Miniprotein binders against q8pzi1. Designs and how they scored, part 9

Target 1, 353 residues: q8pzi1
Amino acid sequence: MNLLKTQLKGDRVLAGKEAVAELYKTGYFGRPKDDGLELSLVEAAYLQSRGKLDIELEGKLLGFRAFFEQASLRQQNFELKYIVYKDLKERGYYVQPSAADFRVYPRGSHPGKSAAKIFVHVLSERQPLSVKLLQESVASAENVHKQFILAVVDEESDLTFYEIKSASPKGEMPEPFPAVKADATFLEDRVIAWDAEASGALYSRGFYGKMLDPERLQLSLVESLYLFSRGVIVVRDRKGKIFSFDEFVEKASEIEGSFLRKYSAYKALRDSGHVVKTGFKFGTHFRVYRKVESIEKIPHSEYLVNVIPEDYEFRLPVMSGAVRLANSVRKRMLFAVEKGEEVEYLDIGRVKM

## First folded at step 2 (miniprotein)

Design m2
Fold by ESMFold2-Fast, scan of step 2:
Structure m2 (fold): chain B 353 residues (1-353), chain A 94 residues (1-94)
Amino acid sequence: as target 1 above (353 residues)
Amino acid sequence: SKVEVEVTIKGTDLEKLWEALAKIFEKAYEILKKLGAKVEVTYRIEGDTVTIEVTVEGIPEEVARKIAEKAKEIAEEIAKKYGLEVTVEVKVEK
């Protein structure tokens, strides 16, 4: 086997002119520079493990262990990046190391034929993931029309891939509101609407709440505030005093954790034409439907929605668990990021490479 | 019949629980789909506590009861296996 001699220098491995023909032109490893070839540390480790090159440091030949240890000192998260790089190469992908970690070419393509399709970012499962940094990374990839993939490496060196993309969910519901007005009362931890005609219309055409009987509709607190803000219901306390928007938020927030955050997401989804149902315990996540034609024939929900603040940091095992559960029942996991009056969405799904 | 199941789980080994639950739900979902059932799942994660709400519709009451019984059995087995605290509430609506 004709082993190529290379030299470890800084965070790169340098090879001569012969490596351009033997590694770059045949397999697109490295970058041609100054009549030679510049290899990243992960590319060099991979090629060394396959018996394609020798690596020297200050005149000393390094075995795989010695080089791996040197690379770990020279590059942050080298071990994790190597695990991901090796996996992608063994799956038959062409992979280029980059500032974001990796650029990956679609199956049946290579750097000389087309542009890279995928950006891959590598993380340890123990590393917290800032939602703000994640949104910036996703936006950066989408601005150049590439997919953003998160590669998570656990302590057993097993890895899982997640596709993360921004979402602008749009429902197909017509304006569900009849021109109705209903009186309603805030009772303990819920709101009851008293007008039979309005209650029936809200339930059967708007898909709000749950009928207590033929004349009365029970509404969740987020549904109630939404309908109140639309002028569809007037909400009173037991003494007959009408709530203001702020008074309702204050009272509801005493009953439900993160009420205003959940309301912002509920409002955004309803305003974009969706039917939104709460869980049977108030204040849990939402089931979201793109279109519902009748209460007797409600389809499967399309999304499971988690509402999070802008400063949220994902614990990766928790995120992984949520996504796996959604996938097991054939639903998409949507994270609604609350930014004051604005709500932005991240669609996170597990993918097989 | 409509069957609503709420499972509340508290503990530190949530990652092992998610793996076990995902595998069980995947198998159950395949079976329920073949029976023409409609399955809705909603969940909330807060600290070390997970609340899972499952609704099953479009199946006969006898089948709904058997699913509820199996859900309790599985939840108890998972609690024992992972050293977790589990509470299960089942509600059947006609």
Scores: ipSAE 0.012, ipTM 0.443, lowest interface PAE 8.6, mean pLDDT 79

Design m3
Fold by ESMFold2-Fast, scan of step 2:
Order: C-alpha cells, then structure tokens, then sequence
Structure m3 (fold): chain B 353 residues (1-353), chain A 94 residues (1-94)
C-alpha cells in the first residue's frame, strides 16, 4: 500500500528506516546502514518494477525507464546484472549483491538461516575471460566452500549458467605402461615402433597409438616422449642415432605447436591413472578414460580435454560451444591449464538454476 | 544401421567459422539425442578448413536415411546464412 520514498545517490539507492522493516526483514533486500536501508541499483530497479518504491534524483521522481537509464550510466554491466538478478529472483532465490556480482542462498534458505552457497559472476558473451582471474575466483569460492557459477548473457538476453570448479581427476589404471622395451624411429612427423610383441602390448594393454599392421605401432609425439622418458622405447633418427630428451623435445616442438605444453598435460593424465587418446576427435586435444580393460571393449571417454596456457583468454562462445559439445556426447569438459611443470584443471559444465 | 556424415567448412573469418561449427553440432546433436544412438564425432582443423565427421550407429535404416537428408539440408542452410563454403558427404550403411 505505502510506496517507499528513496534517493538515488552514486551507485546506491538510499531508503529510510521504514524500508528496513518492509524490505530487509521480510525479503532480505539491501543492507541496513545508518538507521536506513542501502539498496544496490539492481535491487532498486527490481523493487521499482514491482511497485514497491519510488526513486528520486535531486528532488525529481524517476520513472522505471529514467531510473534504468541512470543506473546504466552509474554501474558497469548494469543491464546484464539486472537480467541475471531478475531471473534468479523469479526462480525464488534470495540474492545479495557482492564483489563477485551476486551471492545466492540455496532453495529453502535465506540470510540468517544458512550461509550463501553460490557465487554468481555475470558476463556478456562478448567479454573475454582471463583463465588466471577465473582460477582465482574459483579458488576464492572453493576456499569458503561455495559453488562458482558463471552467468553468460547473449545478445538476445538469453541466459546460460555454467558451474566452474577445480578438478583433480583420478584414473583407475593400475600401470601407466606395460613392462616392455621397443626400438622406435622418428620419421619426419611421427614415431614408429618396430618390435611386434612390444608394439602389441603397448597397443592392447597400454592403449597407446594405432597399429599400422600386426608388427608396427604408430605413436603420437606426446605418447612417444612419455614412453621414451620412462625407458619403454628407444627413439632413433633415420641414421640410427638415439635421441636425448632435449633433442626429442626440440624436434617435436618444430613439428607440433605447443608440444611441450600438451606433453605436460598428457604426462599428468597418464601418471594419474588415465588412458589418454590424442588428436582432434570431438575438437579437443585429448579424450580421457578413467579405466580401459580391453581394446575390444573400449568404454565411452569420461573427459574431453583442451590444454591451454596460464595466460589464456577465453572467448565465451568458444567455451560455451566446447561445453555443450561435451555435454551432448555425455562427457565432461576439462581445461588443463599448463603452469610450467604443473598442470591444473578446470571442470566447466552447464547447469540449471 | 550406420550413418556417416562428413562436413567440410572453409572460411577465413574465424568468428563465422566457429558459429557455423557450433550451429551444425547443435542441430545434429539435438537429432541424435532424441534417438538414443551411439554417436562418434571427429573434428579436424587445418588452416581455414574444418572437417566434421559424425558417425551414428544403432538406429533404424529409415531414420538413418532421414538423418542423411537432414544433414545436407542443415549444411546448405548454414552455408547460405554465414556466407561460408560448405561441402557435405553422407554415407548410409546397413
């Protein structure tokens, strides 16, 4: 019945003491301050749209359009944040504005009953997303046991939510490679292993490479370096000279872009008990299997993996496309972030709020 | 039955190329999701050319034929919409 009178000041909307009782104690809007209530611009716009308050600027009453235009001048990405805020409120969530855009309370909870469990960060699909800043935001949320959600708004104002979490994938393979030894040759852009029994074991028990015939195994460069570094294969050039580790890395790096980065991720996944298949199947660097018992009974891969540098900038349509592709073929999308000798993983999945 | 669909896309505009790839996958996967079929997808990128190979198994032959027809239609629509050169090869096996 009583429209609350409020004042637009800076990036805030200020209300009197009556608003604490009518908005904060009933619906947890705003923050009590100096015997009044301080509302964020998105909260004020939402409440104005519902006929709960009037907003004045320097003694002049603002209609919804006028206030919305003023808010957009006062807050970066106000329009996007309003779209997300309104959507979450209409879904029945209690939402508090924060430095990470929004803190969201789980269904059936509110401020004072339990802690907020979700941090929501809002981005336009056109904005680049630094992997370094993303990892810092995810780590910050996880350190306080909260879920990190990215809310992406497209040009049609369609909203998609993504859960982003750090991952430490563990495979179930008992050995990363079979106990064999083979001679191999580095030929132009590939490595061929020649021993029939060892090649058979690497393929059928280790799930490495591709058999060209019963006696010859073709290995990718990352597979070859992994096996070579463990003494499973000895790699020679066409003149019979044995490669050193550094000589192999140098030659492979001339052939394959980002070779050492891909190798670091390949090594980490194999060492953690996974079977890893290379190539661009599904448009990713690797397909990863938690357990493979037989070459005749290859299961569906658990993960699709893209290897990215620590200074990578996500383009959100590309990220969205990769996540949707993985989800549609019933796999999880992992981004392996290479940091020198370390590899960290981000698990990105689409979620329903 | 088994259906193999190979789509080759050529373009120098990376943004349009990415959008076209996404739209082809989105439409194809919507169809495949409704069928509960075994699906294998391969994507190869070489310079300004992208080749997408989709293999579908465990579907009735009549449905396989309709997928083949729809795949060509989708590729043609995307070629027109994005101004890209698109080639589609479809093979239906019993």
Amino acid sequence: as target 1 above (353 residues)
Amino acid sequence: SKVEVEVTIKGTDLEKLEEAIYKIFEKALEILKKLGAKVEVRVEIEGDTVTIEVTVEGIPEEVARKIAEKAKEIAEEIAKKYGLEVTVEVKVEK
Scores: ipSAE 0.000, ipTM 0.196, lowest interface PAE 18.0, mean pLDDT 79

Design m4
Fold by ESMFold2-Fast, scan of step 2:
Structure m4 (fold): chain B 353 residues (1-353), chain A 94 residues (1-94)
Amino acid sequence: as target 1 above (353 residues)
Amino acid sequence: SKVEVEVTIKGTDLEKLKEALEKIIYKAFEILKKLGAKVRVEVTIEGDTVTIEVTVEGIPEEVARKIAEKAKEIAEEIAKKYGLEVTVEVKVEK
């Protein structure tokens, strides 16, 4: 075994110039600096575990356990980062520790051949994940044409990798608008449209609601407000009074949690040419179709959508469960981030490294 | 209590980028000398991509995030003048 002598100093492990030839030029470990080599703590731990170097602290040689304990005191989440680093190295990747945890080179490439293509961020399953910080990280990666991957370490030290990207889904449906306005009534937790011609057109051509009978269309609250705001339906209470937009939102919000937020996403998806239906049977807010040609030949939906506020913090088991469920039914999982008048989308999917 | 700035530049050096990188580093960290923080800056050049990694120690996380945002703005503004992609990664350590 060829053992290089190194020194633990702060959050780095320092090696002499011979380490440049033995570790950097052969495996791209560390950073050449001042005639020597500077290793991150995860790199040093990995190399020590493989018998490639000795690590000293204040004149004393540290075994693997002693070094690992020192590294844990010197770097937050060291244990999790080491688990992920080791896994990626054992899969054959070249990996550079970075401020965003890791930069990873694609299979068959290395630092001297091309730029890194993957940013990996490491989290424990118990750590909350701010959607705002997540969007910033994803945007940063996408701005330089790199993939953003979240590495989640569970309580048994098992790893799951998620690719997260921004999305701008576009549908292919025109909005059907009947020639006459339909009268509708707000009843309990839904809206009923009474005009047979308009109801038929909204159902069969726009794929809104559900026919109660051949002449009456039952609309969800988000569907109703969307059609009302477009002047397609007039919504009245049981006494015949026409709702204003704000009055409708107020009443609907008493019935349906986070109604306005869900409506913003519904409106954005419809405005971008999608057919949008309830996702209740999949445990999501919506299921979304890019194109539907006929009520008799409805395809499988492309997306499941959960709407979240911009100050949302993901609980990773909940995120994992949503992604797993979408994958099990061959759909993509989108999180629609509500930002006032605008909605932004995160596409989250499990990836195999 | 003193600001310590350590800068490491490696990779494929393009003479065209030297002045821009020095300007980015100088401007991005000028404000830190008032905050008593330790700052480590690592710059890697690979092809047309410049990665600037900043590690900040000894300041509150909220202040560090604002510094990161400013550093990224300055880096992107200068990179745009040279037609280059610049990535800025910031790490806050206790």
Scores: ipSAE 0.000, ipTM 0.316, lowest interface PAE 15.8, mean pLDDT 80

Design m5
Fold by ESMFold2-Fast, scan of step 2:
Structure m5 (fold): chain B 353 residues (1-353), chain A 94 residues (1-94)
Amino acid sequence: as target 1 above (353 residues)
Amino acid sequence: SKVEVEVTIKGTDLEKLYEALEKIWEKALEIAKKLGAKVEVKYRIEGDTVTIEVTVEGIPEEVARKIAEKAKEIAEEIAKKYGLEVTVEVKVEK
């Protein structure tokens, strides 16, 4: 009930030596510095709202509203950060300000007992999120073995938490394709492979395409380019001319948007031991299987995959929708970031704090 | 003219639910190609329920009426094949 006297200075609130004993040693608020305690603006606002301290600016006592308005002028997105900070504190977490907005300690732990395990970054639902900056933030957290969480604040001040991590999915298929050779023709907007035995092997053992009849296999354009580039099929036009790699890419790109980008991801997933099929029924580019043993017993796919360029900016409602869809069908949502011949993956899932 | 078909499908087997959605999309695309018509499909998935809105535009009124009749028949047959509950609402606008 005895209020500590503090001073607002810049983007911090300064308290005397008594605050170290009353706030830091008991609740791990602030940072001991010199002979006193340095509080962040969000910590000071929270403690003021709890009746734990008074805040002065140039000799004038600030009420909660006056301080909140000052803090909003002194720190970008202060209001959003305060909403998230208060929520985490009310859930019983120990929270410290950081370059990633907050460092959070697991329940039952505190700064003196263990290292922080979670980095939290705060965003408005209306703020665009650069995939490049996101990958850098995730990598920074993972380099120090910490979880990276996005705290998204909507227009009603409701919070949704997302865990984002890099992924290196590896499938268990022993071979990316069976050891067969087939002649194929590019017809209209599709590729048809001939020869019943080779077509049957590509379908039933490689899990490529769809049989049109017992002797003919229809392949998607990404499947076709993958098999063609590995010498499994030879693709001709209607007049018998064999396509080059570049000629195929040019023609396929006229038919299918972002073809080369989708192909890069398809190739990476197949090369890493996965079976890859269209994600049409889930609104994604691909659905991905870690292992398929038989065409008669295809398991549920493990991942949904959307391919995005390296300069992509997430709109958070779109990201939220994709994650919600994957969760509704008990699959993981992967974003494949295309970087020329390389593909990097982000695994995004909703999490409870 | 314009025809709008709203299909609500419900079932606990999510894989069958999504297979039904794929078949409805295939039939919508097939009809569009045969008629040279503009087709727009919008869908919403919530748990065990899928709501699909199919809009076909730029067709004569007589053709729109025939599409509406056939679309309802196709949606009901697909849902029955997969053992799913289905509700179909069709609207033809001049």
Scores: ipSAE 0.000, ipTM 0.106, lowest interface PAE 23.1, mean pLDDT 81

Design p2
Fold by ESMFold2-Fast, scan of step 2:
Structure p2 (fold): chain B 353 residues (1-353), chain A 81 residues (1-81)
Amino acid sequence: as target 1 above (353 residues)
Amino acid sequence: SEVVVWIRGTDLEKLKEALEKILELAEKLGAKVEYLIEGDTVTIYVKGIPEEVARKIAEKAKEIAEKYGLEVEVFVEKPES
């Protein structure tokens, strides 16, 4: 027999000196330790499945099933990590197990040639994903100039890879029209601005709302609060009483779920020079334009945006659906994380490994 | 179920004709339809139909767009909440 003999110890598989030459120096499996080689459980399972080694526990030889069962007891989410590891290896990547699940080397590179460029985090499709933890993981990867990739395993063991990065989108639009003053009324689920000159300017130059007729502009509630907070419109109820900011937020919140969160994101996007359109049909909160020159020739929007609270937990099928939809219409998917006065963005896109 | 049809072309008359045929098809099958025109692209959103009908709309919409020589992508989504 020329198979390498190894020992299962804790959450590692230990091999002798010959494994350094046969596995590490040729394929960068494991890490040299003392006079031997230390393999992670996923590495050992993969190599065992390839007929490269035998694994013993307390003097007893373990078949693949027995070892897989032992590994599952010794490492949380071992089954998912094995599926992802095996897939990446079969794609030709060099992969090092780590505390962040995996470090992956760029195509055409290996540990002896360059640094790992990719961190891969493994999740079941059914596992909720905390936005707070996700942002921390993304920031950690970006601080060391690595890509953060989420590997999602569904119930059929199919894999989908997502690149997640922080974003700071910047538009090219001038500031909102500051000089116009228009009287407006809060009606049912929208605001109507009555002054023809101001309405025309807000629509044709600011790209706000939709003209109801040549003299009246209908505004969404987030558009209305943005313009009201800037002093561009004065919003009254049907009895002529002027709304305060808090009164407007209270009334709008009764009509729209998560109104204040959407407003924070709307304001941040407008303040960063974008044209932002509401009421988008695909289940996103906004579609976002980097630059619009004319109302008669609306360009392709760059981003679809969903606004989420900082304590949000992604349901991965919902996240996957949103990303797929954005990709199908040639747009990027942004999640705007509301943090009071600040908004942070996560850019999530499907990636082919 | 939901169907999103994305079409692109430089011939705006062909884009309009393809859009009109796809809207008519979807409406005849009982779907609620919305669309967005941006530059040389049209995105059509179809909802309020069973999955089997959504797949039929997707297939026929692709055929219509291709017959007009337009780029087309079709997305069929089954929401699982």
Scores: ipSAE 0.021, ipTM 0.573, lowest interface PAE 7.9, mean pLDDT 85

Design p3
Fold by ESMFold2-Fast, scan of step 2:
Structure p3 (fold): chain B 353 residues (1-353), chain A 81 residues (1-81)
Amino acid sequence: as target 1 above (353 residues)
Amino acid sequence: SKVYVAIKGTDLEKLKEALEKILELAEKLGAKVLYEIEGDRVFIVVEGIPEEVARKIAEKAKEIAEKYGLRVWVEVEKPES
């Protein structure tokens, strides 16, 4: 077979009419344009490495190394994108390069059979990942009904793939609130509720807090503020003065780091019908249950939840660790992004391609 | 095998000191360590070690945290099937 002759121009590699039949119609490489074929730099590098084409620049033939160096100058993160592209191609996927990295067709499908189902974004594990930019990328994919996958390349060029999606978790818990407000006191770093009937209902039906004895319920600060805001408890200081919402927030924030951020997430999860417990056992802020019927028979929690600020920057090894931990205990890893009064969720899971 | 460690306490200097001792222990035993510090909490993942070494790290990490008066959770990853 005669190798196809191509020309490097800008961030593209241009091939003649014969390449449409040999590369596009057989393998869906490139894009037909002006009676020829336009290849991306990663496609051209892959095809050159397989002996399918020659690449020239201003009349000079470029070997693989020379072309790879030129491509690296012409496209940001070309090396990482090439590693991911090559891996996906070797796994048998049809892949279309784009400015946002890649569009991928599901296994058993191709451009002539269906639309691309997956958007892939490529990052080095050493690069920080802005949660704001991540949410924008996920939203862009979801707006066109595609999955968003993050491809992380480590220093040994090993690949790990993560599926990231927005989440709107919905639980099935009723709100078992007592008819009468319970009196409670703010003590050191916790709140104690004194009414035996209300405490029993909050614990046994609402799954709030921990009983100190049959008459007293110990509540966390986020549980306390939630119940106070719902009109279920009245919280007093040691001298009997009733806290306002703002006074409670001020005092709790002095004791607990990121209190308001954690509270926003706690409130959103409870309001959506979940039972929310401390995630300390799993190194997270919360563990979350869709439905709990009895304190004696608590099921496995569905989510582990970490609350992060809107301006958070993921360190990918830490994100990886959290996701792996959740997977190891058969739970999903959910990041609750605090945006003032709103909370948005990212569901991050490791996937095999 | 992997070891997961979560440590919580209000004394940030004690938290950092406990973290440093756990990191030194893991490094001495040839492990790769990932960690995150957030307010009054430290989350640590120790990996790249045999199961027997993982159990030893888990036991000593718990002892270190308890010696500093910190709340601690430790779990050794179960073998994959």
Scores: ipSAE 0.000, ipTM 0.302, lowest interface PAE 15.9, mean pLDDT 84

Design p4
Fold by ESMFold2-Fast, scan of step 2:
Structure p4 (fold): chain B 353 residues (1-353), chain A 81 residues (1-81)
Amino acid sequence: as target 1 above (353 residues)
Amino acid sequence: SKVAVYIKGTDLEKLKEALEKILELAEKLGAKVEYYIEGDTVVIWVEGIPEEVARKIAEKAKEIAEKYGLEVLVEVEKPES
């Protein structure tokens, strides 16, 4: 039979009533409108590549290359969206174009059987991604009980899919701090606690710091401020003067970039019942444990955590590297978004479609 | 059991040497190994091994990294009860 004849107009491809029966009712392509069918540019390109339709522009028939070039001029990121659309279709998914790029139906389902369960947003690995816009997109998807997937297209046109969701991690660690306060000194870029009994309790029961020897505990600056702010330790300078909270923040901020931001995230995680380890960083700021019973048998951490500001712009290769690092050690990658005294979390993981 | 070894240092040649020695040790002990390198950090993941072998890999990996002047952290998953 004859191929379906369609017309390119603006950012859409228009087909007659016969296309509703042949494309929409059979494969759920396009949207019925005005007794015809309206196809997105990616749907039209896919169908043209499969020999299902002809596309004309102002009376001239367009071959695949000519149409692809026209579509690229008419839609931002058309090439990337086409790559993702084609991949999902070849995997057997039913896909609907949307304002957020794509809605995808569950495996083994279609538009007539159930609701779409996945929102897919398409980006080049070269494009910066605003954390604020990402959080808004994730919240929008979660509000309608849908999964948010980021499809990243690299220079070789290879695809990687990431699931991004909000997180509210909760640990199971007990709240009580040791009853005995520890005296500590701020030395260069770290804090040393000198009281053997108090230091031992902070280490073995609170899982803070690292023992330098049996009687001395080394604390990171973030750990030190947390314990100091809760009245668990007293921090002095080399001359014996006790630091105020503000004096400590000033001195620590001279030594560590983004100290206060990291502290806010550390505090939030500790306050939610986690053990949080600093020191050796795995391309991240923290390792987070849901429950630790003994210092002699510390389990694998649940999360690797990076702390970022609310106005942060992700560079996708950096994000991908962090997620790959976490995946390589069977952990989740968590981004703690600092919003003043509040901290919100994004859980980012690589997924297979 | 499972072991994760994290090594950090600014000298990439020392990182590579330590990585090679740890991988050789794990292979001699019959362990399955995976690793990841990003910037100044190397992560080695060892899986499918008995607890005694996991402890040996953990101890020796730490010794190797420290001999090269590298920062090291080792996490061992406790064996299934």
Scores: ipSAE 0.000, ipTM 0.260, lowest interface PAE 11.1, mean pLDDT 82

Design p5
Fold by ESMFold2-Fast, scan of step 2:
Structure p5 (fold): chain B 353 residues (1-353), chain A 81 residues (1-81)
Amino acid sequence: as target 1 above (353 residues)
Amino acid sequence: SWVTVVIFGTDLEKLKEALEKILELAEKLGAKVEYKIEGDLVVIYVEGIPEEVARKIAEKAKEIAEKYGLEVEVYVEKPES
């Protein structure tokens, strides 16, 4: 009799003391308790599929299908968790079920040799993911010095793993504010700066805007408000009246409803020493550079940045698309979460386990 | 060295034609490329090639995209030394 007899009780599978020697001491399955072994539903399903145990419910022996159906009734998202658990086990990881779904031991380690290094959270590609809940989960993992990994299961039951961490990006630009002053005019959806020397300095030393001709600099609305708020430019309407900060925000917001949110992120990135340029048309707001020494030789950007509100709900296909775009160009994907005057960052990257 | 080419355009036919020409060029120069099409955006990535070949691919890819009236960004980087 090589099969271990076990009992399904609530959201657990209970085995006798013989299971401690056969499953826990050899493979770190389950948790020793009351001279027996307590298995999670995903561990029991995995072990049953490998012919290691029999599972009974109230005296009735359950086959794999019957147990899987019972487990699905007893645990939210059991099917997704089983898919992820099985994948990690087949990759050779030691995995412990937890409140965060799974704790995973690093390569070449196991329970007893070191602490678990990774928290894995499982979700369907179709589930919305609250940014607030995501930030709380990431913070909880980081507070105990663990990596936070999302395991996303798509409609084909294919797995993609994402590492998510808090970020505090810092650039190396020492003086984001050129020591110049320029007069500028608000036109349609952009601002034109007129002073040739100031325009040249803003472009070649500050890396703002685009030279329209040798005398004039074209600035985006977020660049313009940033320079205006710092006293570097004075922005006028077509009749020569100077804009107030609020008047500028009002007019810019008529052109783009998300303007103020994008501006908050632009300002935060510039204030932290970065050069910031308009990002790709697909889903990204900014390209961000840690250091630019010359307009003649611009390096690759470090980050692609999407700005999102604090009440944002990620749609995982959109998140996945943004991350894949960043990976395609060897950049990191940052989501800038706008919270009034404060901006927080989530660094999201695809990872191979 | 590596080269990344990013092409923007609302004309999907022109994007595909530019991509095809750039892929032909990379094959002629013995390079392997990865690419991705995301709506109105095409990203072409070439790595593991000599710097001189990388610069030539970058230069010609930019010329091809410009001939089709497409917006283009090209990045050329040295490997970690």
Scores: ipSAE 0.000, ipTM 0.215, lowest interface PAE 15.2, mean pLDDT 81

Design p6
Fold by ESMFold2-Fast, scan of step 2:
Structure p6 (fold): chain B 353 residues (1-353), chain A 81 residues (1-81)
Amino acid sequence: as target 1 above (353 residues)
Amino acid sequence: SKVLVFIKGTDLEKLKEALEKILELAEKLGAKVRYEIEGDTVWILVEGIPEEVARKIAEKAKEIAEKYGLEVEVRVEKPES
């Protein structure tokens, strides 16, 4: 078999019509154009490394290193994309370069049989990732019924794959709070409810707060505002004056960073039928339960939740740490993106390709 | 600084003993401690301590959990920069 002669032009490698039969019809490499075949730089590098083609630039034959260096000058993140492309090809996938870096066909399928099912976006672990751009990418994939995968390349060229999808979590709690009324006092950084019967019901049936003793319930600030806004508790200061909603928010915001943002997510999750435990943990704001039947038999929470602003920039090691944390305790990692009155969710998990 | 410790195990007696030892260690070092239990997993948060003390607590907590044959993951909060 004769090696195919190709030409590097811009960010593409051009091959003649014989390449259509030898590369496209056999392995679905490149795109037929006119009478020839147009290869992406990653495809050309992969095929050159396997001895399938020669690449020329202005009449000069390029060895693998020379071509790789030229490709790196011609395409942003070429070396990272090549690492990911090669890995996916060695796993047996059919892969097409795209605006979202790669489109990947499901196992047991190829371009001639079905549509690509996976969009893969390639990032260095050192590269920040805008949540706005991430949500747009995820939405674009979901609108065409495709899975969205981040391929993160570390400094040792090791790959980790993350599936990111939008989520609309639904709980199964029959009511967000029991039908009770309680007086409460705002103290330092928390709220104390005083009525024994109401406190017991909020704790044992609503799964709010922590009992300090049989007659007193300690509530977090987000729990307190939720219950106050629904008329379940009346919150007073130390002098007995009742707080307004705005007065409570002002005071709580001085105590807790991002209080309103956390409250928005807490409210949305409770309103969707979940039990939400605020407790504080390194790297997460909440634990979320689909259903809790009794305080004596608390199940594993379904989600760990981090609340982030719409202008948030992910640092990938932090994201990776949060996902690994959730996985280590058999939970899913959910990022709640606060957008004023609306909260949107991103479910991020590590996957094997 | 803050230290987060996760301990997992099916032996509830060993899990309780490891928790008690870690709580005693943190208290002796003047740390503020919170913990929560979910099924077979215990979460421990230690805070209000200097970075050097946080590292010592992290090392000792891991040693304690491993001595009891429990799965353990320890995370120390790092500066934002």
Scores: ipSAE 0.012, ipTM 0.442, lowest interface PAE 8.8, mean pLDDT 85

